VH-VL binders against q0aze0. Designs and how they scored, part 30

Target 1, 268 residues: q0aze0
Amino acid sequence: MKIILVNNRFKENTEKKAQEIAGQLSALNVEVIIDNGLDEPYAGTVDFIMVLGGDGTMLRAARRYGQRAIPVLGVNMGTVGFLSNIEINELAEYLPLILREEYSLEARMMLEVAVFQQQSLLTRVFCLNELLLRSNSPRMLSFALEISGQKLEPYRGDGLIVSTTTGSTAYSLSAGGPIADPQLDAFIVTPVASHIINKRPLVVSPEREISLHLLEEREAIIGIDGQIKMDFGAENRVLIKRAPHPLLMVNLKAKPFFTSIDRSLQRQ

## First folded at step 2 (VH-VL)

Design o2e (framework fv_oberotatug)
Fold by ESMFold2-Fast, scan of step 2:
Structure o2e (fold): chain C 268 residues (1-268), chain A 125 residues (1-125), chain B 107 residues (1-107)
Amino acid sequence: as target 1 above (268 residues)
Amino acid sequence: EVQLVESGGGLVKPGGSLRLSCAASGFTFSDAWMSWVRQAPGKGLEWVGRIKSKTEGGTTDYAAPVQGRFTISRDDSKNTLYLQMNSLKTEDTAVYYCTTDISGYEWPLEYFDYWGQGTLVTVSS
Amino acid sequence: DVQMTQSPSSLSASVGDRVTITCRASQSISNYLSWYQQRPGKAPNLLIYAASSLQSGVPSRFSGSGSGTDFTLTISTLQPEDFATYYCQQSYSTLWTFGQGTKVEIK
């Protein structure tokens, strides 16, 4: 068995903990590849991905490996989050089940984001939560939104979020979007401070293609899961569609979504 | 372990020039946006300017009081950030901090998660 | 440009007190606001980003709230190490700006 162990070397003792777990797995005759975020993603075949850290580390793992249809387990190392399934102090109890493949999988949709400069593809990335288009100055943006070739009336405002259902509790929520059951597949399109009174969040089929471009040259950026940030000008276009594969999240322990989000909202 | 170490501060006369350096370690410097922030004695924090990563265009932005006088640059092969200060004025007297946004996985990314200890620049006639 | 104004400029408090500091932006900045702590003679430390998210390693007694133009930093139970100056900072505009600072002094 070959496992990728994803950690964030910038979080206190996570590197040391990753080495400890790698040693334990090697003693059980498991081949371990450590990904601390500094190098390119491991290119070989693997059987399982274990993510040590919080939600941010899980977002990085999903971007790097989510399209490979490999089970991904989030192991929390202190801060409570939405994407981890077990705590680090529970890992020893669950490790035999992991090695025997005694767990269920939950599929979470991902976005495929393609950024163009005129007709040339600049980059193609995958993400679990959202793409954010926002103004990077006090001036509002004027931009075009197309959904499966249907051209909507121009948007004027600070920006737009295109989110998965998993991302509904991330930036989309802060911008006034709905809370969505992550078991559903849908795009959530949430305006950021729109100046047009009838612009509401949209919930659309994940089979749709969404495109965005600026109608006027402005200082703008696009952000992907808060981890990739790119300048975005009138010469650019972004195309968003459902990624070919969902992220396969490992369930070893029940974690009720609605109870968790309800408690989080009452603590704010 | 993330470290930012500033150097190059000192005493200079009005109209003079000075170059500050910031040596970075413990993170992927080439991917980071880097900023300079200053603090005059007994005063608050004032952002001086920033430089984007080379992959994001390597562009610079400056606060109005330093525009045209200060230049920010980076040498990714040496993991070093620079601030070239020309036509210095007495009001430029401050501790200059090197700062970075290296979180890479928290939104928004535009905050200063690590700071150096600062280097004092005194402009006196 | 976006101007950040903090209130109060200074306050006196005792260990165990609940302390609140406010920050107002001259225009809407959504949730692109961070809070920093600067202890005397030291460099600033990030406490909160995205208006309400705690930085790793920051004690849970610190919390942030607000959106748009009005923001609040709260210290629920003041500790001796919390006597410091606190700054808000907006990252909505590429020309980033800090508030003037709020000094928390021992009574």
Scores: ipSAE 0.000, ipTM 0.442, lowest interface PAE 10.6, mean pLDDT 85

Design o2f (framework fv_oberotatug)
Fold by ESMFold2-Fast, scan of step 2:
Structure o2f (fold): chain C 268 residues (1-268), chain A 125 residues (1-125), chain B 107 residues (1-107)
Amino acid sequence: as target 1 above (268 residues)
Amino acid sequence: EVQLVESGGGLVKPGGSLRLSCAASGFTFSDAWMSWVRQAPGKGLEWVGRIKSKTEGGTTDYAAPVQGRFTISRDDSKNTLYLQMNSLKTEDTAVYYCTTLGEYDYFSGTYSDYWGQGTLVTVSS
Amino acid sequence: DVQMTQSPSSLSASVGDRVTITCRASQSISNYLSWYQQRPGKAPNLLIYAASSLQSGVPSRFSGSGSGTDFTLTISTLQPEDFATYYCQQSYSTLWTFGQGTKVEIK
């Protein structure tokens, strides 16, 4: 059995814990590959991915490995997150179930994001939460949104978020988007500081294609899961589709999604 | 343009071995996930297993009935997929299809779902 | 593994009929379901992916619906070339599985 341990190398406590867990797994004849985030994704065969850390580390794992249809388990090491399933102090209890492959899988849709310059593909990336188009200057953006060939009236504002249901509690929430059950598949399209008061978030079929381009030259960026940033100008176009494969999240114990989000909202 | 051509099928006795080949052309074979799907005479489709591209790990997965007996491999330099079948049973009698089942074509925005013509494997005494 | 069960196993229909085939998964598979058509003596061809998306080149009389555990393939106006066996297939689990098939026969 070969497992990838995904961790954050910039947090020394997490790095040391990853080495400790790798030693425990090796003692059980499990081959371990450590992915610290700065190197290219591991290209070899793997059976399971264990993510040590918070939601940010899970987002990175999803972008790197989510399209390979490999089970991914989130192991929380601190603050309660939405993408972890068990706590680090529970790992020893659940490890036998992991090694016997005695767990259920929960599919989470992902976005496929293709950025073009003119007719040339610049990059293609996958993400679990969202794509953010935003102004990188004090000036408001003017941009076109097209959904499955339907051209909407131009948007004017600071930007737009195209989110998965998993991403509904991330940037989309802070921009006024709805909270979505992550078991649903949908795109959530949320305006960022729209100049037009009646521009509302949209919930659309995940089979639709969404395209965005600027209507005038501005300094803008495309953000992916809050971790990747790319310059975006009037010569660029972005195409967003549902990714070919879902992220397969390991479920070893019940997730209290609604009670967790309810507690977070009470803090408002 | 795209062609998948299976070969190596035939009659074999129970407990015997057989190796199937699938010659691919018209697409970038080295980037594709490849699967074997079988169909017993007069029965339905049954997924046998898959092999991922080498850049995506080259991992193999097998359906429970063939796990431990069948091995899928690929030779990207020859654009060829293989199915090594050992300890053959009468219930392995089927037409075996080479396919890109489940492979998504990013540039066309649709699935590159190509199938060969199939090769018959008959396991009987 | 995820088990896929189709209903009915066979049906008889006439040209012009509306045909409905159902597929049930043993656990939730979201919308990660495809529909295949297999004409006698031919290899299968993909009709629908992601439960409801029509594959390029497939006639619009074919449509898919459903999510979770229950899925439906509909042929709105059956044509002579549609007499074939239809299979659902899940891609949610790493171990892919097909339904047992539904044979659409001439009345």
Scores: ipSAE 0.000, ipTM 0.400, lowest interface PAE 15.9, mean pLDDT 85

Design o2g (framework fv_oberotatug)
Fold by ESMFold2-Fast, scan of step 2:
Structure o2g (fold): chain C 268 residues (1-268), chain A 125 residues (1-125), chain B 107 residues (1-107)
Amino acid sequence: as target 1 above (268 residues)
Amino acid sequence: EVQLVESGGGLVKPGGSLRLSCAASGFTFSDAWMSWVRQAPGKGLEWVGRIKSKTEGGTTDYAAPVQGRFTISRDDSKNTLYLQMNSLKTEDTAVYYCTTDRDYVTIEGYYFDYWGQGTLVTVSS
Amino acid sequence: DVQMTQSPSSLSASVGDRVTITCRASQSISNYLSWYQQRPGKAPNLLIYAASSLQSGVPSRFSGSGSGTDFTLTISTLQPEDFATYYCQQSYSTLWTFGQGTKVEIK
């Protein structure tokens, strides 16, 4: 068995814990590759991916490895997030089940994001939560949204989020989007501080293609799960589709989504 | 372990020039956006400017007070960030911090993860 | 430029107190706000990003809230090491701006 341990390169304590866990797994005859973000993603085949950290680290793992159809387990090392399944202090208890493949998998849709400059593809990336188009200056954006060839009335505001259902509890929620069952496949299109007060979030079939471009030159950026920032100008356009493969998330213990989100919203 | 070490500060006369360096280690420097932030004695924090990773265009942005006088550059082969300060004014007197700008967690969280210890620049006649 | 104004400029509190610091943006910045702590003679340290996300390694007594123009940093149970100046920072605009700082003096 070959396992990738993903941790956050900027967190010294997670690095120490990753080394400790790698030693434990090696003692059980498991080959371990540590991905702390310093190198390119491991190019070889692996059997399992274990993510040590919070939701941010899980998002990075999904971008790097989510299209490979490999089981991915989130192991939380702090404040419980939505993408982790077990806590670090529970790992020893669940490790035998991992090694025996005694777990279920939950498929989570991902976005495929292609950014163009005129006719040239600049980049193609994948993400688990969302693409954010936002102004990087005090001025509002004017931009065009097209859904499967249908051109909507121009948007004016601070930006737009195109989210997966998994991303419904991330930035889309903060911008007023709906909470979506992550078992559903759908795009959620949420305006950010729209100047047009009646612009509502849209829930759109995942089979549709979404495109965005600026109608006026502004300093804008495209953000992808917080993992990638790209300058976005009037010469650019972005195309968003459902990614070819979902992220396969490992379930070792029941994590009730609706009661968890309900408790989260009532805290403070 | 992420470490940022600034150097090059000192006493300089108004109208003079200084070049600050920031030696980075413990992370993939070439992937990181980097900023300079300064703090005048007894005053608050003031962002000076930033430089994006080469993959994301390698472009620079500057705060209005330093635009046209300061230049940020990077040498990815040496894992070093630079701040070239020209036409220095007494109001440029400050501790200058090198920072890493986080761009791999959330766009809402554009923030300064790691800071160096700072280097003092004093502009006085 | 987006102007950031903090309130109060300084406060004195006892160990165990709940402390609230506010930050107001001159225009809507959504959730593009971070909080930093600077202890005397030291470099700043990130506490909160994206208005409410706690940085790894930061004690759970720190929390952030708010959106749009009004934001708060709360320290639920003040400790001696929390003597420091706290800064908010907006990341909505390329010309990033900090608040003027709030000095927390621990008695």
Scores: ipSAE 0.000, ipTM 0.393, lowest interface PAE 14.4, mean pLDDT 84

Design o2h (framework fv_oberotatug)
Fold by ESMFold2-Fast, scan of step 2:
Structure o2h (fold): chain C 268 residues (1-268), chain A 124 residues (1-124), chain B 107 residues (1-107)
Amino acid sequence: as target 1 above (268 residues)
Amino acid sequence: EVQLVESGGGLVKPGGSLRLSCAASGFTFSDAWMSWVRQAPGKGLEWVGRIKSKTEGGTTDYAAPVQGRFTISRDDSKNTLYLQMNSLKTEDTAVYYCTTESFYGDYELPVDYWGQGTLVTVSS
Amino acid sequence: DVQMTQSPSSLSASVGDRVTITCRASQSISNYLSWYQQRPGKAPNLLIYAASSLQSGVPSRFSGSGSGTDFTLTISTLQPEDFATYYCQQSYSTLWTFGQGTKVEIK
């Protein structure tokens, strides 16, 4: 068995714990690859991915490995978040189940984001939460949204979020989007500080293709899962569709989504 | 809209103490790792130290020249970062900048933003 | 400590020139390298992060390359506002270090 441990090198306690876990797994005849973000993603075949950290580390793991159809387990190291399944102090209890492949998988849709300059593809990126288009200056944006060939009336405001259902509790929520069951596949399209009073969040089929482009030359950026940032000008357009494969999240322990989000909103 | 404003610099004698402040706005300060970087007149940039967010343990790291003499702290209720400087030496004379720390792959912080700096002069 | 060495320490160039600045790490730092520009009397500005990623708002004439120990900052067509000091910085170690700086001066 070969397992990738994904962690962050600059979190001292997390790096120390990753080395301890790697030692324990090696003692059980498991080959371990550590991905602390410093190197390119491991190119070989692996059986399992264990993510040690918070939601940010999970988002990096999803971006790097989510399209490979490999089980991914989130192990919480003490940060708040929605993407972990077990706590670090529970790992020893669940490790025999992991090694015997005695767990269920929860499929989470991902976005495929293609950014073009005129007719040329600049980049293609996958993400778990969202794409954010936002102004990078005090000026509001004027931009066009097209859904499966249907051109909507122009948007004016600070930007737009195109989110998965998993991302419904991230930036989309802060911008006024709905809370969505992550078991559903859908795009959630949420305006950011729209100047047009009738622009509402949209929930659309994941089979639709969404495109965005600026109607005026402005300083704007595209942000992906809050971790990748790209300049976006009037010569650019972005195409968003459902990614070919969902992220396969390991479920070892029942984690009630609705009770967790309700508690979070009422106690904050 | 991210803004960092340093204050508290001035003239101090060797062996003296001084506390610098950095007022932050335009981002969620409590989630950010913060650092101090200094620049002696006519010289290059030198990293002084950092403080992690409270959710990441609130721990500090220091460059060797300041270890044991400088202390970094934060007040999240005031969105303010501090640098307490004790046992000051003439070689501590520099413009002191506060900045946010961004890391590849895991942190969703604003990109490195720098304040305008505050001058500390240590001389007799 | 990871030590960062820049080359050259200074260079003279004319508007329109292609300028190349190099940075060498004392050990492998993967792609954990940023480039900063400091204009006279001003605070540093981030140009490039993760060795090759251009910071938003930075002109496309700036580019970065390299990995491991050897890194390069290139300015393809030098403009008047580019006469400044440039610094590389590693974030591979928890204790950050900067290069000594490269001053780009009018020829």
Scores: ipSAE 0.005, ipTM 0.434, lowest interface PAE 10.7, mean pLDDT 85

Design o2i (framework fv_oberotatug)
Fold by ESMFold2-Fast, scan of step 2:
Structure o2i (fold): chain C 268 residues (1-268), chain A 127 residues (1-127), chain B 107 residues (1-107)
Amino acid sequence: as target 1 above (268 residues)
Amino acid sequence: EVQLVESGGGLVKPGGSLRLSCAASGFTFSDAWMSWVRQAPGKGLEWVGRIKSKTEGGTTDYAAPVQGRFTISRDDSKNTLYLQMNSLKTEDTAVYYCTTDTYYYDSEGFQYAFDIWGQGTLVTVSS
Amino acid sequence: DVQMTQSPSSLSASVGDRVTITCRASQSISNYLSWYQQRPGKAPNLLIYAASSLQSGVPSRFSGSGSGTDFTLTISTLQPEDFATYYCQQSYSTLWTFGQGTKVEIK
């Protein structure tokens, strides 16, 4: 068995804990590759991915490995979040189940984001939560949104979020988007500080293609899962569609989504 | 593990040129946005400029005082960042720091901060 | 350009004191603000990003707060190693800008 252990380089206790866990797994004849974010993604085949950290670390793991159809387990290191399944102090209890492959998998859709300059593809990236288009200056944006060939009335405001259902509790929620059951596959399109009062969040089929471009030159950026940032100008276009493969999340214990989000919202 | 080491500083006359280097180790340099930040003796920090990763366009941005005179470049095969300084002025006298221009994810979205810093290299511009 | 102003420019304190440093942006920058510590003769160290998120390895006595235009860095119980200059920095708009710095000096 070969496991990638993903940790957060910005938390010293996480790096130390990752080394301890790697030693424990090696003692059980498990080959461990540590990905602390500093090197390129491991190119070889692996059987399992264990993520030590919060939601941010899981988002990085999903971006790097999510399209490979490998089981990914989120192990919480004390950070509040929605993408972990077990706590670090529970790992010893669940480790025998992991090694015996006694767990279920939950498929979570991902976005494929393609950025163009005129007709040339600049980059293609994947993400678990969302793409954010936002102004990078005090000026609001004027932009066009097209959904599967249907051109909507122009948007004016600070930006737009295109989210998965997994991302419904992330940036989309802060911008007024709905809380979505992560068992559903859908895009959630949420305006950011729209100047037009009746621009509502949209929930659309994951089979649709979403296109965005600026209608006038502005200083704007696109952000992907809060981790990748790119400048976005009037010469650019972004195309968003469902990624070819879902992220396969390991489920070792029941995590009641709705009661968890309800408690989180009451603490705000 | 993660290190940035600047070199190339020294004494130079006004109107002269100098090239600074920053050797990176312990992280995937090719994926990192890199910045130069300077500090004049006894003064505060001043951002000089940045270069994005190749995957994010590889473009550069410069502070107004150095625009047109300084050029930032990178050699990903050598894990090295450069600052080419031309038409140097006495007001360019400073310790120059190489920094990673890192973005973080949190509950309110992504954020930028200068995470890793080198030890700095002193550039003195005088006659 | 976003201008950053720190207050005070310097302060004198004793070990064990609670210290607060403020930073004001010339326009709203949401939470796109970081705090740095620079000990004499050393490079700056990142303390806080996203206005309130503590960097790994930084002692819990440091905390940040604020949003929009007004931000505060607090050191709850000043230690000898905390006598340093502190800088805020905005990352909201391209052409990043630092505050002028606040020197925390021994009384």
Scores: ipSAE 0.000, ipTM 0.438, lowest interface PAE 13.8, mean pLDDT 86

Design o2j (framework fv_oberotatug)
Fold by ESMFold2-Fast, scan of step 2:
Structure o2j (fold): chain C 268 residues (1-268), chain A 126 residues (1-126), chain B 107 residues (1-107)
Amino acid sequence: as target 1 above (268 residues)
Amino acid sequence: EVQLVESGGGLVKPGGSLRLSCAASGFTFSDAWMSWVRQAPGKGLEWVGRIKSKTEGGTTDYAAPVQGRFTISRDDSKNTLYLQMNSLKTEDTAVYYCTAEYDSTGLYLHDAFDIWGQGTLVTVSS
Amino acid sequence: DVQMTQSPSSLSASVGDRVTITCRASQSISNYLSWYQQRPGKAPNLLIYAASSLQSGVPSRFSGSGSGTDFTLTISTLQPEDFATYYCQQSYSTLWTFGQGTKVEIK
């Protein structure tokens, strides 16, 4: 068995724990690859991915490995979040189940984001939560939104979020989007904190293709899962689709989504 | 292990030029977005500018007070960040910090500074 | 451009006190706000990101709150090592800006 341990180079405690866990797994004849973000994603075949850290580390793991249809387990290292399934102090208890493949999988949709400059593909990335288009200055954007070739009336405002249902509790929530059951597959299209144009969040089929471009030259940025930031100008276009494969999240322990979100909102 | 070390600071007359360097180690420099932040003696922090990774456009942004006078560049083969300062003014006197942006750790933050160098002092006086 | 204003500019406190520092943005910045601590003669270090998320290794006595334009940093029980200057920073606009700083001094 070959396992990738994904940890966070900016959190030293997770790197030390990753090394400890790698030693324990090696003693059980498991081959371990450590991915702390320093190198290119491991290109070889692996059986399982274990993510040590918070939601941010899981988002990076999903971007790097989510399209390979490999089971991914989130192990929480202290920061409470929505994407981990077990705590680090529970790992020893659950490890035999992992090695015997005695767990269920939950599929979480991902976005495929393609950014073009004129006719040329600039980059293609995958993400678990959302794409954010936002103004990078005090000036409002004027931009076009197309859904499966249907051209909507121009948007005018600070920006727009195109989110998965998993991302509904992330940036989309802060911008006034709905809380969605992450087991549903849908795009949530939420205008960013603007009251100048009377637009509402849209919930659309995940089979739709969503296209965005600026209608006038402005300083804008697109953000992906809050981790990747790219300049976006009037010569750019972004195309968003459902990714070919969902992220396969490991369930070893029941995690009640609705109770968790309710508690989180009360702690504000 | 993860370190940023600034160098090149010193005394310069108004109108002069100076180039600062920042040597990075312990992380994949080529993937990082890098910034310069300065602090005048006894004053607060002021962001100077940023350079993105080459794969994410390699573009630069500058604060208004330095726009047109300062240039940020990087040499990924040497894991080194540079700040070229031209037409220096007495108001540019400050400790200059090299910083790496928060990457894959925090939800929604590719733009907090979690790695800082020790700083290098630039004094612009006659 | 987004302007960040901190209040107060300085305060005097004793060990064990609850300290509150406020940061106000000239326009809505959602939750694109971080807090930094700078001890005399040292480089800054990150305390809080995304307005309310505690950086790994930072003591739990530090907390952040707020969204939009008004933000607060709270130190629940001031310790001797907390006498420092605190800065907020917005990252909503690409031309990033810091607040002017709040000095926490021994009473």
Scores: ipSAE 0.005, ipTM 0.446, lowest interface PAE 11.8, mean pLDDT 85

Design o2k (framework fv_oberotatug)
Fold by ESMFold2-Fast, scan of step 2:
Structure o2k (fold): chain C 268 residues (1-268), chain A 126 residues (1-126), chain B 107 residues (1-107)
Amino acid sequence: as target 1 above (268 residues)
Amino acid sequence: EVQLVESGGGLVKPGGSLRLSCAASGFTFSDAWMSWVRQAPGKGLEWVGRIKSKTEGGTTDYAAPVQGRFTISRDDSKNTLYLQMNSLKTEDTAVYYCTTGVEMATIDYYYGMDVWGQGTLVTVSS
Amino acid sequence: DVQMTQSPSSLSASVGDRVTITCRASQSISNYLSWYQQRPGKAPNLLIYAASSLQSGVPSRFSGSGSGTDFTLTISTLQPEDFATYYCQQSYSTLWTFGQGTKVEIK
């Protein structure tokens, strides 16, 4: 068995803990590849991905490996998040189940984001939560939104979020978007501080293609999962569609999504 | 629109304590990694420490000169970052800047410290 | 800790000049390097991140290059507003460190 161990180098003792776990797995005849985010993603075949960290580390792992149809387990180290399944102090208890492949998988849709400069593809990235288009200056953006070739009335405001259902509790929620069951496949399109009072969040089929471009030259950026930042100008266009493969999340114990989000909202 | 405003600076005697605040507006503070950076009069920039977002564990890291004396904390309900400074030394005299940014090398992209406050002066002398 | 050393500590230049500032890390930091500009009496401003990526709103005359231990900031055609102090900063280590700064002065 070959396992990739993904860690966050910015967490206390994370690399030391990753080495300890790698040693434990090696003693059980498991080959371990450590990915701390500094190098290119491991290109070889692997059986399992174990993510040591919080939601941010899981988002990075999803972008690096999510399209390979490999089981991914989130192991929390510290603050409880939405994307981890077990705590680090529970790992020893669940390790025999992992090695015997005795777990269920939950499929989570991902976005494929393609950024163009005029007609040329600049970059293509995958993400688990969302794409954010926002102004990078005090000036309001004017931008066009197209859904499967249908041109909507121009948007005026601070920006727009195109989110997966998994991302419904991230930036989309802060901007007034709905909370969605992450087992549903849908795009959630949420305006950010729209100047137009009737611009509402949209929930659309994941088979739709969503296109965005600026109508006026403005300083804008696009953000991916809150971790990737790209300049976005009037010469740019972004195309968003469902990624070819969902992220396969490992479920070793029931994690109650609705009660978890309910508790988080009541702490406001 | 995106703005950081520091406050709480002033004159304090060696061995004393002081608490700085940084009020954030115009962005989702709860998702941001926050740092303090200081600059002694006529000297260069020195990173003081960092606090991560709650989803990244909410952990703190400190530069060696302040480790054990300074504590960084945040109150996401008030969009405010704090720096508690204890056992102050004359060497801690500086303008203290509140900054935001995150560094996660993902597909050749990451955020530097792209938003800075105007700074607040802390003077430690007798 | 990773130590960052800038060269030169100061330089004199005229408007229209090409200016290069170097930054050396005590160990390999991959591309985890940012460059900042600080004008007198002002807060720092981010110019470059990931060693070579230009920050939004920063003029194209600024560019960064390098990886590992050796990095360069270049200003292709110096403008009056570019007379400032420039700092490199590494984020490879958990504990972040700045270079000592390079002051670009009018000739």
Scores: ipSAE 0.000, ipTM 0.417, lowest interface PAE 12.6, mean pLDDT 85

